# VH-VL binders against q9umr5: the designs that were tried, part 311

Target 1, 268 residues: q9umr5
Amino acid sequence: SYKPVIVVHGLFDSSYSFRHLLEYINETHPGTVVTVLDLFDGRESLRPLWEQVQGFREAVVPIMAKAPQGVHLICYSQGGLVCRALLSVMDDHNVDSFISLSSPQMGQYGDTDYLKWLFPTSMRSNLYRICYSPWGQEFSICNYWHDPHHDDLYLNASSFLALINGERDHPNATVWRKNFLRVGHLVLIGGPDDGVITPWQSSFFGFYDANETVLEMEEQLVYLRDSFGLKTLLARGAIVRCPMAGISHTAWHSNRTLYETCIEPWLS
Below, E stands for the ipSAE of ESMFold2; O stands for the ipSAE of OpenDDE; V2 stands for 0.75 times the mean of E and O plus 0.25 times the DockQ between their complexes.

## First folded at step 12 (VH-VL)

Design pi87 (framework fv_nofazinlimab; at its last look DockQ between E and O 0.91; V2 from the best seeds 0.83)
Fold by OpenDDE, look of step 13:
Structure pi87 (fold): chain C 268 residues (1-268), chain A 122 residues (1-122), chain B 112 residues (1-112)
Amino acid sequence: as target 1 above (268 residues)
Amino acid sequence: QVQLVQSGAEVKKPGSSVKVSCKASGGTFSDYAISWVRQAPGQGLEYLGYIIPIFGTANYNEKFKGRVTITADKSTSTAYMELSSLRSEDTAVYYCARGSYDSYGYEPFDYWGQGTMVTVSS
Amino acid sequence: DVVMTQSPLSLPVTLGQPASISCRSSQSLVYSDGHTYLYWFQQRPGQSPRRLIYKVSNRDSGVPDRFSGSGSGTDFTLKISRVEAEDVGVYYCMQGTKWPFTFGQGTKLEIK
């Protein structure tokens, strides 16, 4: 039998967004028990990410307990960060494939059309003012806002991304790295036509330098220092990168070709 | 100069709802947090919650979750605080306040509204 | 929740004399960025609150230099070097480090 699949949605999403994905899984892997977690839907997805991590943890623990052979995680957009944090704080998870579906794994610093109502162009350069404060950090978006021009503020004020990345020292860094390394495979999915994740390479742990030049995963300090295990995972062949063009952000979970190419191979 | 002008005094029956408005002028609106604080007669200040209009949602004090709804209309630069299931204990002056940015970041409560008295009585 | 405790709650002062208000938090107010988000507010009779001090010791514009804030960690103080008639009102401390942000009980300053 196929391992159970747990799905975690993204910002402003709900479980309903994954109806096509469920169909694809059912067709290609009959009998798979798929659970789309219906937590923190809609505007509730703006709750602090650690709060979300706790809520989702409570939901996945029973599922994992009933699946001693292991489970797969499909985590979309903001959900990818939630899942990475879950795998970092859980010392007993049994996740085989962690599929990060167009997630801002290295943070967000964008002003795309999709988010213009949230982040107008003029706001991108100024969002650090509110986001890197106690008031801003109560919102999920600020928890992974990564302003390359205010690195000190990010490193010190980010209450989520900087911690799970091991970019700021904390007492749990070693343990979280150990826990995250329990994953069988890390499948990174994203693409240049996403239109939301900015830069889109963030889905592959790429990100801007101080000059807004996009650097690859292997050029990132988190990789070079192996702060949360990326270098180790890559060395043992556990990281899969699946870029795909022509897919908008809201279509990653509803594209058959993408599913067959990037998701299905890891659901065995 | 930034100014916050609140709606007028309200008298409400228990069990009803009240919605107080706070109109901001003299600056931008979307990227500043609007905080709501109340003060019962002769009592101290209590933080209800705040909204960052650009995010479109508010952060609430758990004590008031379920009864307080804070919204913002960017087109009119107006924030709203609605309190439902009113009880006598909700009698208070309700204040809106706006933060500002300095060289080090965001600072709350730089500007205050004049306050709105809400009286809940049978 | 972080509990903010002010003392005294009532502060009668003779004009021209100094005043001191204490504010203690139930836990450290140092945020991850190294700043301490402790604020002092003044509320004169019949008026809206007014911010006097932000981040422990920074005086807002227009606030007389007779007002000063100090402290660290969990212990903070607001001082008035020479009390004037216009200083009559209630003073509140507030922490903005941990949600929900909380106020002290207030200290009522009166002229003897």
Scores: ipSAE 0.908, ipTM 0.963, lowest interface PAE 0.6, mean pLDDT 95
Fold by ESMFold2, look of step 13:
Structure pi87 (fold): chain C 268 residues (1-268), chain A 122 residues (1-122), chain B 112 residues (1-112)
Amino acid sequence: as target 1 above (268 residues)
Amino acid sequence: QVQLVQSGAEVKKPGSSVKVSCKASGGTFSDYAISWVRQAPGQGLEYLGYIIPIFGTANYNEKFKGRVTITADKSTSTAYMELSSLRSEDTAVYYCARGSYDSYGYEPFDYWGQGTMVTVSS
Amino acid sequence: DVVMTQSPLSLPVTLGQPASISCRSSQSLVYSDGHTYLYWFQQRPGQSPRRLIYKVSNRDSGVPDRFSGSGSGTDFTLKISRVEAEDVGVYYCMQGTKWPFTFGQGTKLEIK
């Protein structure tokens, strides 16, 4: 009797990308109900993240209702931010394991191979100008763009990441923290050879300071202030860090060793 | 010298579609919002939507969702607006406009096209 | 949608005299970054609109200093200190704080 698994995809992605992950789950946990949510596919993944959160919320409600014992989330890339927001806004979620698969949890500041047609080389230092405006915030990439050289702009103009991190005052901060803390485990997966998540330590809640030096999770202000519950989760033993070298961004959900090491143990 | 040049006037029957082009010259194209606004005869301005070409996807006013498609071709620095299922109420001048950057960040509607008259009549 | 209401809708003015146009929004236009995304446009007869004022009070390049914008929150004003013949046209306010971004109905300025 395995808990159902819900899979949330990333930017420019679709449910087909997870076929190998589905095979691994079927082999190791036969009878597990796995749902790969087929929403916001392709270019629709550029819709505002709050719109995506609302759509995915509507899709997960009936799945969670059918499984009172709980569910697991496996959330890839941009999808990991959608899932973290779900855990904050749903006062009735029953998520046991939240598996964050190479997600930009502290934001993105990079020109990447996966997105280079969208972000030409050398554009990262200038993207803040459109992203930190009402026009730019209507697109998902800008919702988690985190320019360490324009932190005041980020803190004030981000409509998504600064809010779910508790970096800006808002009336829901206490409730969102309470909801997030109901998760059983937070499983963080990523690695130095990802090639897309910039810095790759964003998958572990690390990020650049103003000098582009990477500070680890425990050095981040959001951790130190326990803004949305990271310090509490770590003290509870609920944070699992599973780094793995040698995996590119598009290969996280198709590597058996990664599955067996980092994912399988949490699919009870 | 930034300039936006739109395609010529069109006369259409109800139920058909129209596609208006907006070619930008004299500046960069891909990292600005290209907006589409219309004005019925003797009426005010109405915002249809905008595209930021580097993202390749547009943001639409919900009033027009399902009938309006906004695209961009970065290689020709040209934006397009297509309106389907035309009605007589869609008779208007259609404008494209581009923003600019200043010390406050992004500012909309700095440069305007000349307008494209679309007339819908049976 | 944020409703933008202009007053008056028709404004006859004697040449050389001041003119004032009011714009009121149904919600505060102050964005999370502290900026107020309120714009003024002029449309002369037979022409495309032209941006005059951005973010409440900032004049665009080439806009005469007889034009000024002011206001805060939900109440905004465009003033012309001395109306000239070239000022004839329709004036629109627009908000850019909350999508969909919306225009006022327009104020037609005419010389008596």
Scores: ipSAE 0.699, ipTM 0.878, lowest interface PAE 1.5, mean pLDDT 91
Fold by ESMFold2-Fast, scan of step 12:
Structure pi87 (fold): chain C 268 residues (1-268), chain A 122 residues (1-122), chain B 112 residues (1-112)
Amino acid sequence: as target 1 above (268 residues)
Amino acid sequence: QVQLVQSGAEVKKPGSSVKVSCKASGGTFSDYAISWVRQAPGQGLEYLGYIIPIFGTANYNEKFKGRVTITADKSTSTAYMELSSLRSEDTAVYYCARGSYDSYGYEPFDYWGQGTMVTVSS
Amino acid sequence: DVVMTQSPLSLPVTLGQPASISCRSSQSLVYSDGHTYLYWFQQRPGQSPRRLIYKVSNRDSGVPDRFSGSGSGTDFTLKISRVEAEDVGVYYCMQGTKWPFTFGQGTKLEIK
């Protein structure tokens, strides 16, 4: 039989968005138990990411406990950051494949038409002012807002992403790294036509330098220092990179070709 | 030159709801935290919650979560605070306030509304 | 929650003399960015509160220089070097370091 699959949604999203993904899984891996977590839906997805991690943790513990051979995680957009933290804070996770669907793993810096109603024109350059404050850090978007022109403020004020990426010290960093390294496969999915995740290479641990030139994962200090285990995972052959052009942000979980190419092979 | 103007006093019955408005003029509205604070007669200040209008949702003090709803209309630069299931203990002056930015970042409560007296009586 | 404790709660002061108000937090108010999110407010009778001091010691524009804030970590003080009649009112400290943000009980300053 197939390992159970746990699905974590993204910003302003809900479990309803994954109906096509569930159809694909049922077709290729009949009998798979798929649980789409129905927590922090819609505007509740703006709650602080550590609050979301706690809620999702409580939901996944009994699922993992009942699956001694392991589980798979499929985590979409912002949900990929929740799953990053789950893998670090859980001493007892048994995750085989962690499949990250277009998640801003190194952060977000950009205005998109998808979020234009939320971010007015030119907000990109000014959002650091509210985000890097205690007021802003009570909203999930600010937890992974990564302004490359104010990297010092990001490093010092980010209450979430800077900590889980090991960019700022935390008392639990060594334990978080050990826990994360227990994952079987880290499957990274994203692409240039996403239109929301900016830069799109953030889904592959690439990110802007101060000149907004994208540096790939292997050039990042978090990789070079092996802060939470990326270098170790890559050396084990446990990181899978699956970029695909032609897919918009809201289509990652409903594209059959994407599913067959990037997701299906990692569901055992 | 930022001004916050609140709606007028209200008298409500226990179990009803009240919705107070706070209209901002001067300066920008969307990228500041708009806070709601209350003060019962002769008592201290109590933080209900705040909204950053560009995010479209609010953060609430757990003490009031489930009864308080804070919203904002960016087109009219108006924030709202609605409190439901009113009790006599909710009798208070309700204030809206917003911050400002300086070289060190965001500083809250730079500008205050005039306050709205909400009386809950049977 | 971070508890903010003010002392004294009642402060009778002779006109022209100095006044001092203490504010203590149950936890350090130093945020990860190195800043301390401690604020002081004045509320005159019948008026809305007014911010006097932001981030421990920075005086707001228009606030007389006889008002000063100091402190670090968990212990903070608001001082008025020479009390004037217009200073009558209630003074509140507030922490903005950790949600939920909390106020002290208030210190009522009265002329004796």
Scores: ipSAE 0.824, ipTM 0.918, lowest interface PAE 0.9, mean pLDDT 91
ESMFold2 (binder alone), look of step 13: mean pLDDT 91; pTM 0.930

Design pi88 (framework fv_nofazinlimab)
Fold by ESMFold2-Fast, scan of step 12:
Structure pi88 (fold): chain C 268 residues (1-268), chain A 122 residues (1-122), chain B 112 residues (1-112)
Amino acid sequence: as target 1 above (268 residues)
Amino acid sequence: QVQLVQSGAEVKKPGSSVKVSCKASGGTFSDYAISWVRQAPGQGLEYLGYIIPIFGTANYNEKFKGRVTITADKSTSTAYMELSSLRSEDTAVYYCARGSYDSYGYEPFDYWGQGTMVTVSS
Amino acid sequence: DVVMTQSPLSLPVTLGQPASISCRSSQSLVYSDGDTYLYWFQQRPGQSPRRLIYKVSNRDSGVPDRFSGSGSGTDFTLKISRVEAEDVGVYYCMQGTKWPFTFGQGTKLEIK
């Protein structure tokens, strides 16, 4: 009776992280078929995002084919960017609700508490040097690294995010926009206490300008140009914004109040 | 100033594994990436993979996936390349080479190690 | 994968004469940033390779100005204006635009 749910994990993550989410869904929507994709787990999450998109695409095709009434996507952190690309490259997807759990939709610029142990101090200001090269672009984190002080380099060198956001031209842009617009609901979730996603408003398509002042979605060039359909979706009433304070990055998939407020209403 | 020093020559049996080290001196280890390239006797150069130490993970040429592992130890400024399930065709000189990034971008192979001869024979 | 083809593979040259090595790629080496990730390396007998040229035409520090790189898109050339005895060795081009990064077969420069 309930549409199946497909879950896509984030950076340095695996299907095990969603144990609590599965419990919540089973309690409120018993009988829901939930598939947490076991691809690109742990350090494999650093593989290039286009490689991950291809692998996840192959996994979701049979699930979508078996559910003619539609499916829901719950995509966490980096996984939200994978799902953004899936919705664009699949001209036959039947996704109803795309639920983005604290994903850096406009990119990442910050030394995060979550990642500090993996990276040297002061990574933030210097990562552009290697990220905006063919060597760096073979790693997922560089695919969505968005240094607001080197926006020209981001626009020209990003092999993933700049393209999927329509910030740089691509031959497939018109088809990607058409496909993305097939989605029923875009549910954006995030908050100021995340501690990893920087700026946290990136989860809502806001981002830093050159002075590190956050500009919200409606002030972004990608929205104003309607580059991949955000303005059209908003006008259609298809964008849901659900910010919540007090939730750290690793807790979005295990907070009951968050689930009941932001996720549960969109699981038909 | 900058120098890459590799471990000594090795002779291995088919089916075994080899681990070659590459110690960097001069410069800050976290400010560069390390590539591994091999050269069979009398033949050309072949790219195995590279590691960006600050990410803690490596990128591998598909030809060697499942057999090659590249790691880095920041505390000793040493990169490692381990190749498993060795075959006679793996007999080659294995080189490490670094690339630096600065205000003008990333450039690979600015310094090379001396090479490590790995011979695979029964 | 991008195939890099060098010619000639053997290059005998008289001391003091010019030498030229060609490198062709199966795909354009222009990256989305407008830069071309084409490199030239020299390997003297018994030694490790050393980088001579980065991004088509930029000469590394310490590389004599008799070495020059040129080209665009898929066609590249390394020139030595006056060959010296120390130039003997194998020269390789490499592309760094698309992973996996690939080398040409090498050109062996010999004195006649």
Scores: ipSAE 0.739, ipTM 0.882, lowest interface PAE 1.3, mean pLDDT 90

Design pi89 (framework fv_nofazinlimab)
Fold by ESMFold2-Fast, scan of step 12:
Structure pi89 (fold): chain C 268 residues (1-268), chain A 122 residues (1-122), chain B 112 residues (1-112)
Amino acid sequence: as target 1 above (268 residues)
Amino acid sequence: QVQLVQSGAEVKKPGSSVKVSCKASGGTFSDYAISWVRQAPGQGLEYLGYIIPIFGTANYNEKFKGRVTITADKSTSTAYMELSSLRSEDTAVYYCARGSYDSYGYEPFDYWGQGTMVTVSS
Amino acid sequence: DVVMTQSPLSLPVTLGQPASISCRSSQSLVYSDGKTYLYWFQQRPGQSPRRLIYKVSNRDSGVPDRFSGSGSGTDFTLKISRVEAEDVGVYYCMQGTKWPFTFGQGTKLEIK
C-alpha cells in the first residue's frame, strides 16, 4: 500500500540514529518497508561524495526495481547531497518524495559547535586553502565547502557540489537535469536553530553572497538559470518548504512534531 | 620552521605489522595534509596515502587499502602509518611529508621526514 | 591511474653544461581550476627528497635559479642551466591532479 522508504544518513552518522524516525513511520504508515542504508558509516562518511553516490546507487537499484509504484527518500544532512546526485545520475529512478532533512544544498560555510568539536580551532576562513585542491576534494566535507569569499575557487575546484548545482559546466548536465526533474516532490526541511548547517538557509537553497548576506533560492543564479530544474519544479508545484525553529541538528530525525508537520504528509 | 622526525629503522617478519611515527615540530599540525610515501631499494617513489588531521581520517591508495592505516594524534603533533600483513616486497624506506600554505594556496611535500627503513625478512 | 614517464632515466652531464629532463603524463594534468598540479623533486644520495618546483614552473625558496620548470598539458621539462657537482642525484616528477597521485620513475643525474 505505502511506497517503500529509503533513508540515507549524514556526516559521522549511521542507521542507528533513525530508530525514532522508524517508530514514527510505523505508527502513522503501518506496513511501510523502510530501508536505512548501512553504507559509509562513521568516519567512512568522509569518503568523497561521488564514491558514496556510487555505493548508495548500487544499494537502491534493487529496492526501486521491486517497487514499480515508486519509493520515497529521506536524506539527512550530508545525505541530502548524496541523494541530490543520486537522482541526477539515475536515468530510471522512480522517486516520488525526496525529503531533504536539514541538508546543506548550497554548501557549508561556518564554524559551529559541531564543527568546533571536529576542529579545535576556527577553520572557517582558512579551510578554502586545503579544500579547493585535489587533496581536499578526496574528503566529503570539502566537496560541499562553499566559501563565499573565494567563490571563484569553489566554482573551479569543487568536484561535487558546483557540478550537481550546475554552477560549473559538465558534459552530463542536461541528462542530470532531466533525471532530477523526474522526482515527484522535493521537500526541504531546516531551521534557524540547527547550529551546524551554516547558513541554515542552505537547506532551502539560500546562501551567502560575498558580504555574508543570505540570498534566498529565488535570487540564486542556479535557480534563475534553472541549472538543474529548481525553477521548473517550483513552477510545477513540486517544491515544499518546511522550516521549523527550535530544532538542533541531531534532533531532526527524532522530533515528533517535525515528523508530523514536514515528513508524514509526503509518505503516500 | 617545520621539522618532521620519524621513528627508527625496523626489521619485521612476514605476516607481522609495523607502525612508523612522524612527529612534527614548529608551525601548526592540524590543518595540513600529511602524506606517506615509500621507496623500495633502488626503486622510485610510491604514494601510500595521506591524512588531514582536522578531519580525523585518511585517504588510501587502493593498492594498500585494507593493509595500511594512517592516523594522527593532534595532542602530540604526531602522525602514524601502520602497515599489516607484511611481505618481503614491503621492504622500503617510508617517508612522511607535509605541505604548506603560500600565496597560491596549499602546496604538498614542502617538508619531508628523514625516512624510516623497514626490512621484511624471514 | 595516471602514468608518469620520465626521459632519460640516466643523464650523464659534464660540469657547467645544461641538463634537461622530460616528464610525460598519460592524460592531461590540468585540474578543473585551470591549474596544473605537476611537481619536481630532487633526491641526493642517502637523503630525503626535496621539492624544487611546484605547479609546473614555480621555484621553491632556496632553490637556485639555474633550475627551471616548464610545460603544459601532458609534456613537462625540468632544466638545469649549468650543472654543478651538488646537483648529482635522482629527479622525480609527480602529478597531483588525480588520485592516486603518482611519480615518474626517476632520472639519475651523474657527472661524466
Scores: ipSAE 0.774, ipTM 0.897, lowest interface PAE 1.1, mean pLDDT 90

Design pi9 (framework fv_nofazinlimab)
Fold by ESMFold2-Fast, scan of step 12:
Structure pi9 (fold): chain C 268 residues (1-268), chain A 122 residues (1-122), chain B 112 residues (1-112)
Amino acid sequence: as target 1 above (268 residues)
Amino acid sequence: QVQLVQSGAEVKKPGSSVKVSCKASGGTFGDYAISWVRQAPGQGLEYLGYIIPIFGTANYNEKFKGRVTITADKSTSTAYMELSSLRSEDTAVYYCARGSYDSYGYEPFDYWGQGTMVTVSS
Amino acid sequence: DVVMTQSPLSLPVTLGQPASISCRSSQSLVYSDGNTYLYWFQQRPGQSPRRLIYKVSNRDSGVPDRFSGSGSGTDFTLKISRVEAEDVGVYYCMQGTKWPFTFGQGTKLEIK
């Protein structure tokens, strides 16, 4: 039988967004137990990411305990960062495939559709001022805001992303790396027409340098230093990169071709 | 430049709710933290929570979580604090406050409202 | 939660003399960015609080230079070099390093 699948949603999202994904899984892998976690829905998705990690951890423990053959994670957008941290903080996770669906793994530097709707004149260049403060770090968006023009502030003030990426030292870094490396497959999905994740290559561990030129994963210090295991996973053949053009941010979980190409092969 | 004007005094019965407004004029509204603090008669300051309007949600002190709701209406540059299940111990002056930016970052509580007295009595 | 303790709670002072208020935190207020998010506020009778000092020692615009803040880690001081009549009121310290942000209990400065 197929391993259970746990789905973690993104920013301003809920379990309802995954109805098409569940249909696809049922068609190709009938009998799969799929649990879409209804935690931190809607505006609660703005809660600090470490708080979300704790809540999702409590929800996934009994599911993993009932599945000794392992589970798969499908983690969408911001949810991919929650899953990154879950894999690091859980000493006993049994995740086979971690499917990261258009998640800003190296951070975000660009106005989201949400911010543009509220403040069309808002400038991404100014968000560092509130985000890299104790006030801003109590909101999930600021936990992965990565301004390439203020990298020193990001490294020193980020309470989440800089720590899980090993960009700033943490006492638990060695244990987090060991735990993360237990994952069977890291499946990275994203594309140039996403329209929200900026740069879109953040979904593949690429990111802007100080000139806003994108450097890919293999040029990142976190990869070169193997800070949390990316270089080791790539050497094992455990990293899958699945870029696809023509897919907007809210369509990753409802596109059949994407599902068949990038997700279906990893749901044993 | 920046002025915060709060709604007028309220007298409420135990078990009811109160909603206090804080209207900002001058300067920008959306990208600053707007904090709510209270002060019981003759006592010190207590932090209830804050909102950053561009994120559309608030953070609450756990002591008040479940009873306090902070919202912001960007079209009117107005923040609101609603406190439910009122007790006599909630009798206090409620203040809104907003920060400012210097060259290095965000600094809170640069501008304060005039305060709103909420009295809870039978 | 970080507990902020002020001393003294009552500070009678003679006009023209110096005054100092201590604020101690139950844990270090140094944030990961190296900054210390410690603030001082003044509340005159019947008025809203006013921020005097931000990040330990930075004086707000319009605050007289007779006010100064100092300290590090867990021990902070607000000093008034020459107390004037308009300085009467309650003074509060606040930490903004760790949520929930907390205030000291206040120090009432009175002219004796």
Scores: ipSAE 0.753, ipTM 0.886, lowest interface PAE 1.1, mean pLDDT 90

Design pi90 (framework fv_nofazinlimab)
Fold by ESMFold2-Fast, scan of step 12:
Structure pi90 (fold): chain C 268 residues (1-268), chain A 122 residues (1-122), chain B 112 residues (1-112)
Amino acid sequence: as target 1 above (268 residues)
Amino acid sequence: QVQLVQSGAEVKKPGSSVKVSCKASGGTFSDYAISWVRQAPGQGLEYLGYIIPIFGTANYNEKFKGRVTITADKSTSTAYMELSSLRSEDTAVYYCARGSYDSYGYEPFDYWGQGTMVTVSS
Amino acid sequence: DVVMTQSPLSLPVTLGQPASISCRSSQSLVYSDGNTFLYWFQQRPGQSPRRLIYKVSNRDSGVPDRFSGSGSGTDFTLKISRVEAEDVGVYYCMQGTKWPFTFGQGTKLEIK
């Protein structure tokens, strides 16, 4: 039978958003046990990412223990960063496929339709002022805010993303890298019409330089230094890149073509 | 320049709730942390939590988590602190405070409200 | 939680003489960015606290230069070079490096 699937939602999201995804999995892989974690829903998704990692860790441990053959993770948007950290902090995870659905793996920098709803005044150029402080770092969005014009502040003040990416040193970095490298497949999904994740290439470990020119994963220092294992995973053939145009941020989990092309093949 | 004006004193029964307001004027509201701190008579200061209005949610000290709720109304530049399941130990002056920005970044507690005395009767 | 310990708790001082207040933290207050989020506040009788010093040694606008802050890591000092009558009140240190942010117990400065 099929390995169980654990789903981790994104910012201001809940388990309801994954109804179509569950339908697709049931159609193509009948009998798959799918658990959508109902933690940090709605406004609670703004809790610090390390707090979310701890809560989700407690929820996934018994599921992984029950599945000696392994599990798959499908992690949407901000949830992809939670899953990145889960794979690093868990000495005993048995994740086969980690499927990252349009997650800002190198961070977020942009005024998007979603952020405009939350922040009517353009916040792109000014959010660094509060985010790179202990006050701002108690909110998830600031944990992965990555202003390319204040990269020094990001590197030094980010309490989450800069650490899990190995952009700033941490005592646990070697163990985190070893744990992350146990993943079977890293499946990266995203696209230019997302409209929220900025730059959209952040879902593929690309990001802006100081001139807002996107540099792809292989040009990133974290890749070149192999800080948490991306270079090793790529050499092993374990990284899958699945970009798709025409999909908005809230549609990644409800598009049948996307599911069949990018997700279904990795749900053994 | 910036002023924070709090609501008036309250006398409450044990087990009830109190909601204190803090209205900001003379500056911007949405992108600063608005902190809530209390001080029991003759005692020191204790941090309850804070809200950054643009995020629409607050961060709470674990000691008060489950009893304190901090909200903000951007249209009226007003922050609120509600404390439920009141005990006699909650008798204190409750302060709101706002930070500022300077060359070193974000700095908290630059401006303070006048305080609101909340008395929980026996 | 980071525990902030002040000493002395009571500080009687003669007008015109210097005063010194110590603040110790149970953990280093150096944030990952190299900044130290240590603050000093003054509370005069019947008034709200006011911030005197931010990030260890920076005086707020309008704070007399007789007030100075110093220290590093876990040990911090607020000094008043010559105490004036208006300085009576309670002084608090606070750390903003680790949530929950915490205050010292306060030091009551009294004129002898």
Scores: ipSAE 0.772, ipTM 0.893, lowest interface PAE 1.1, mean pLDDT 91

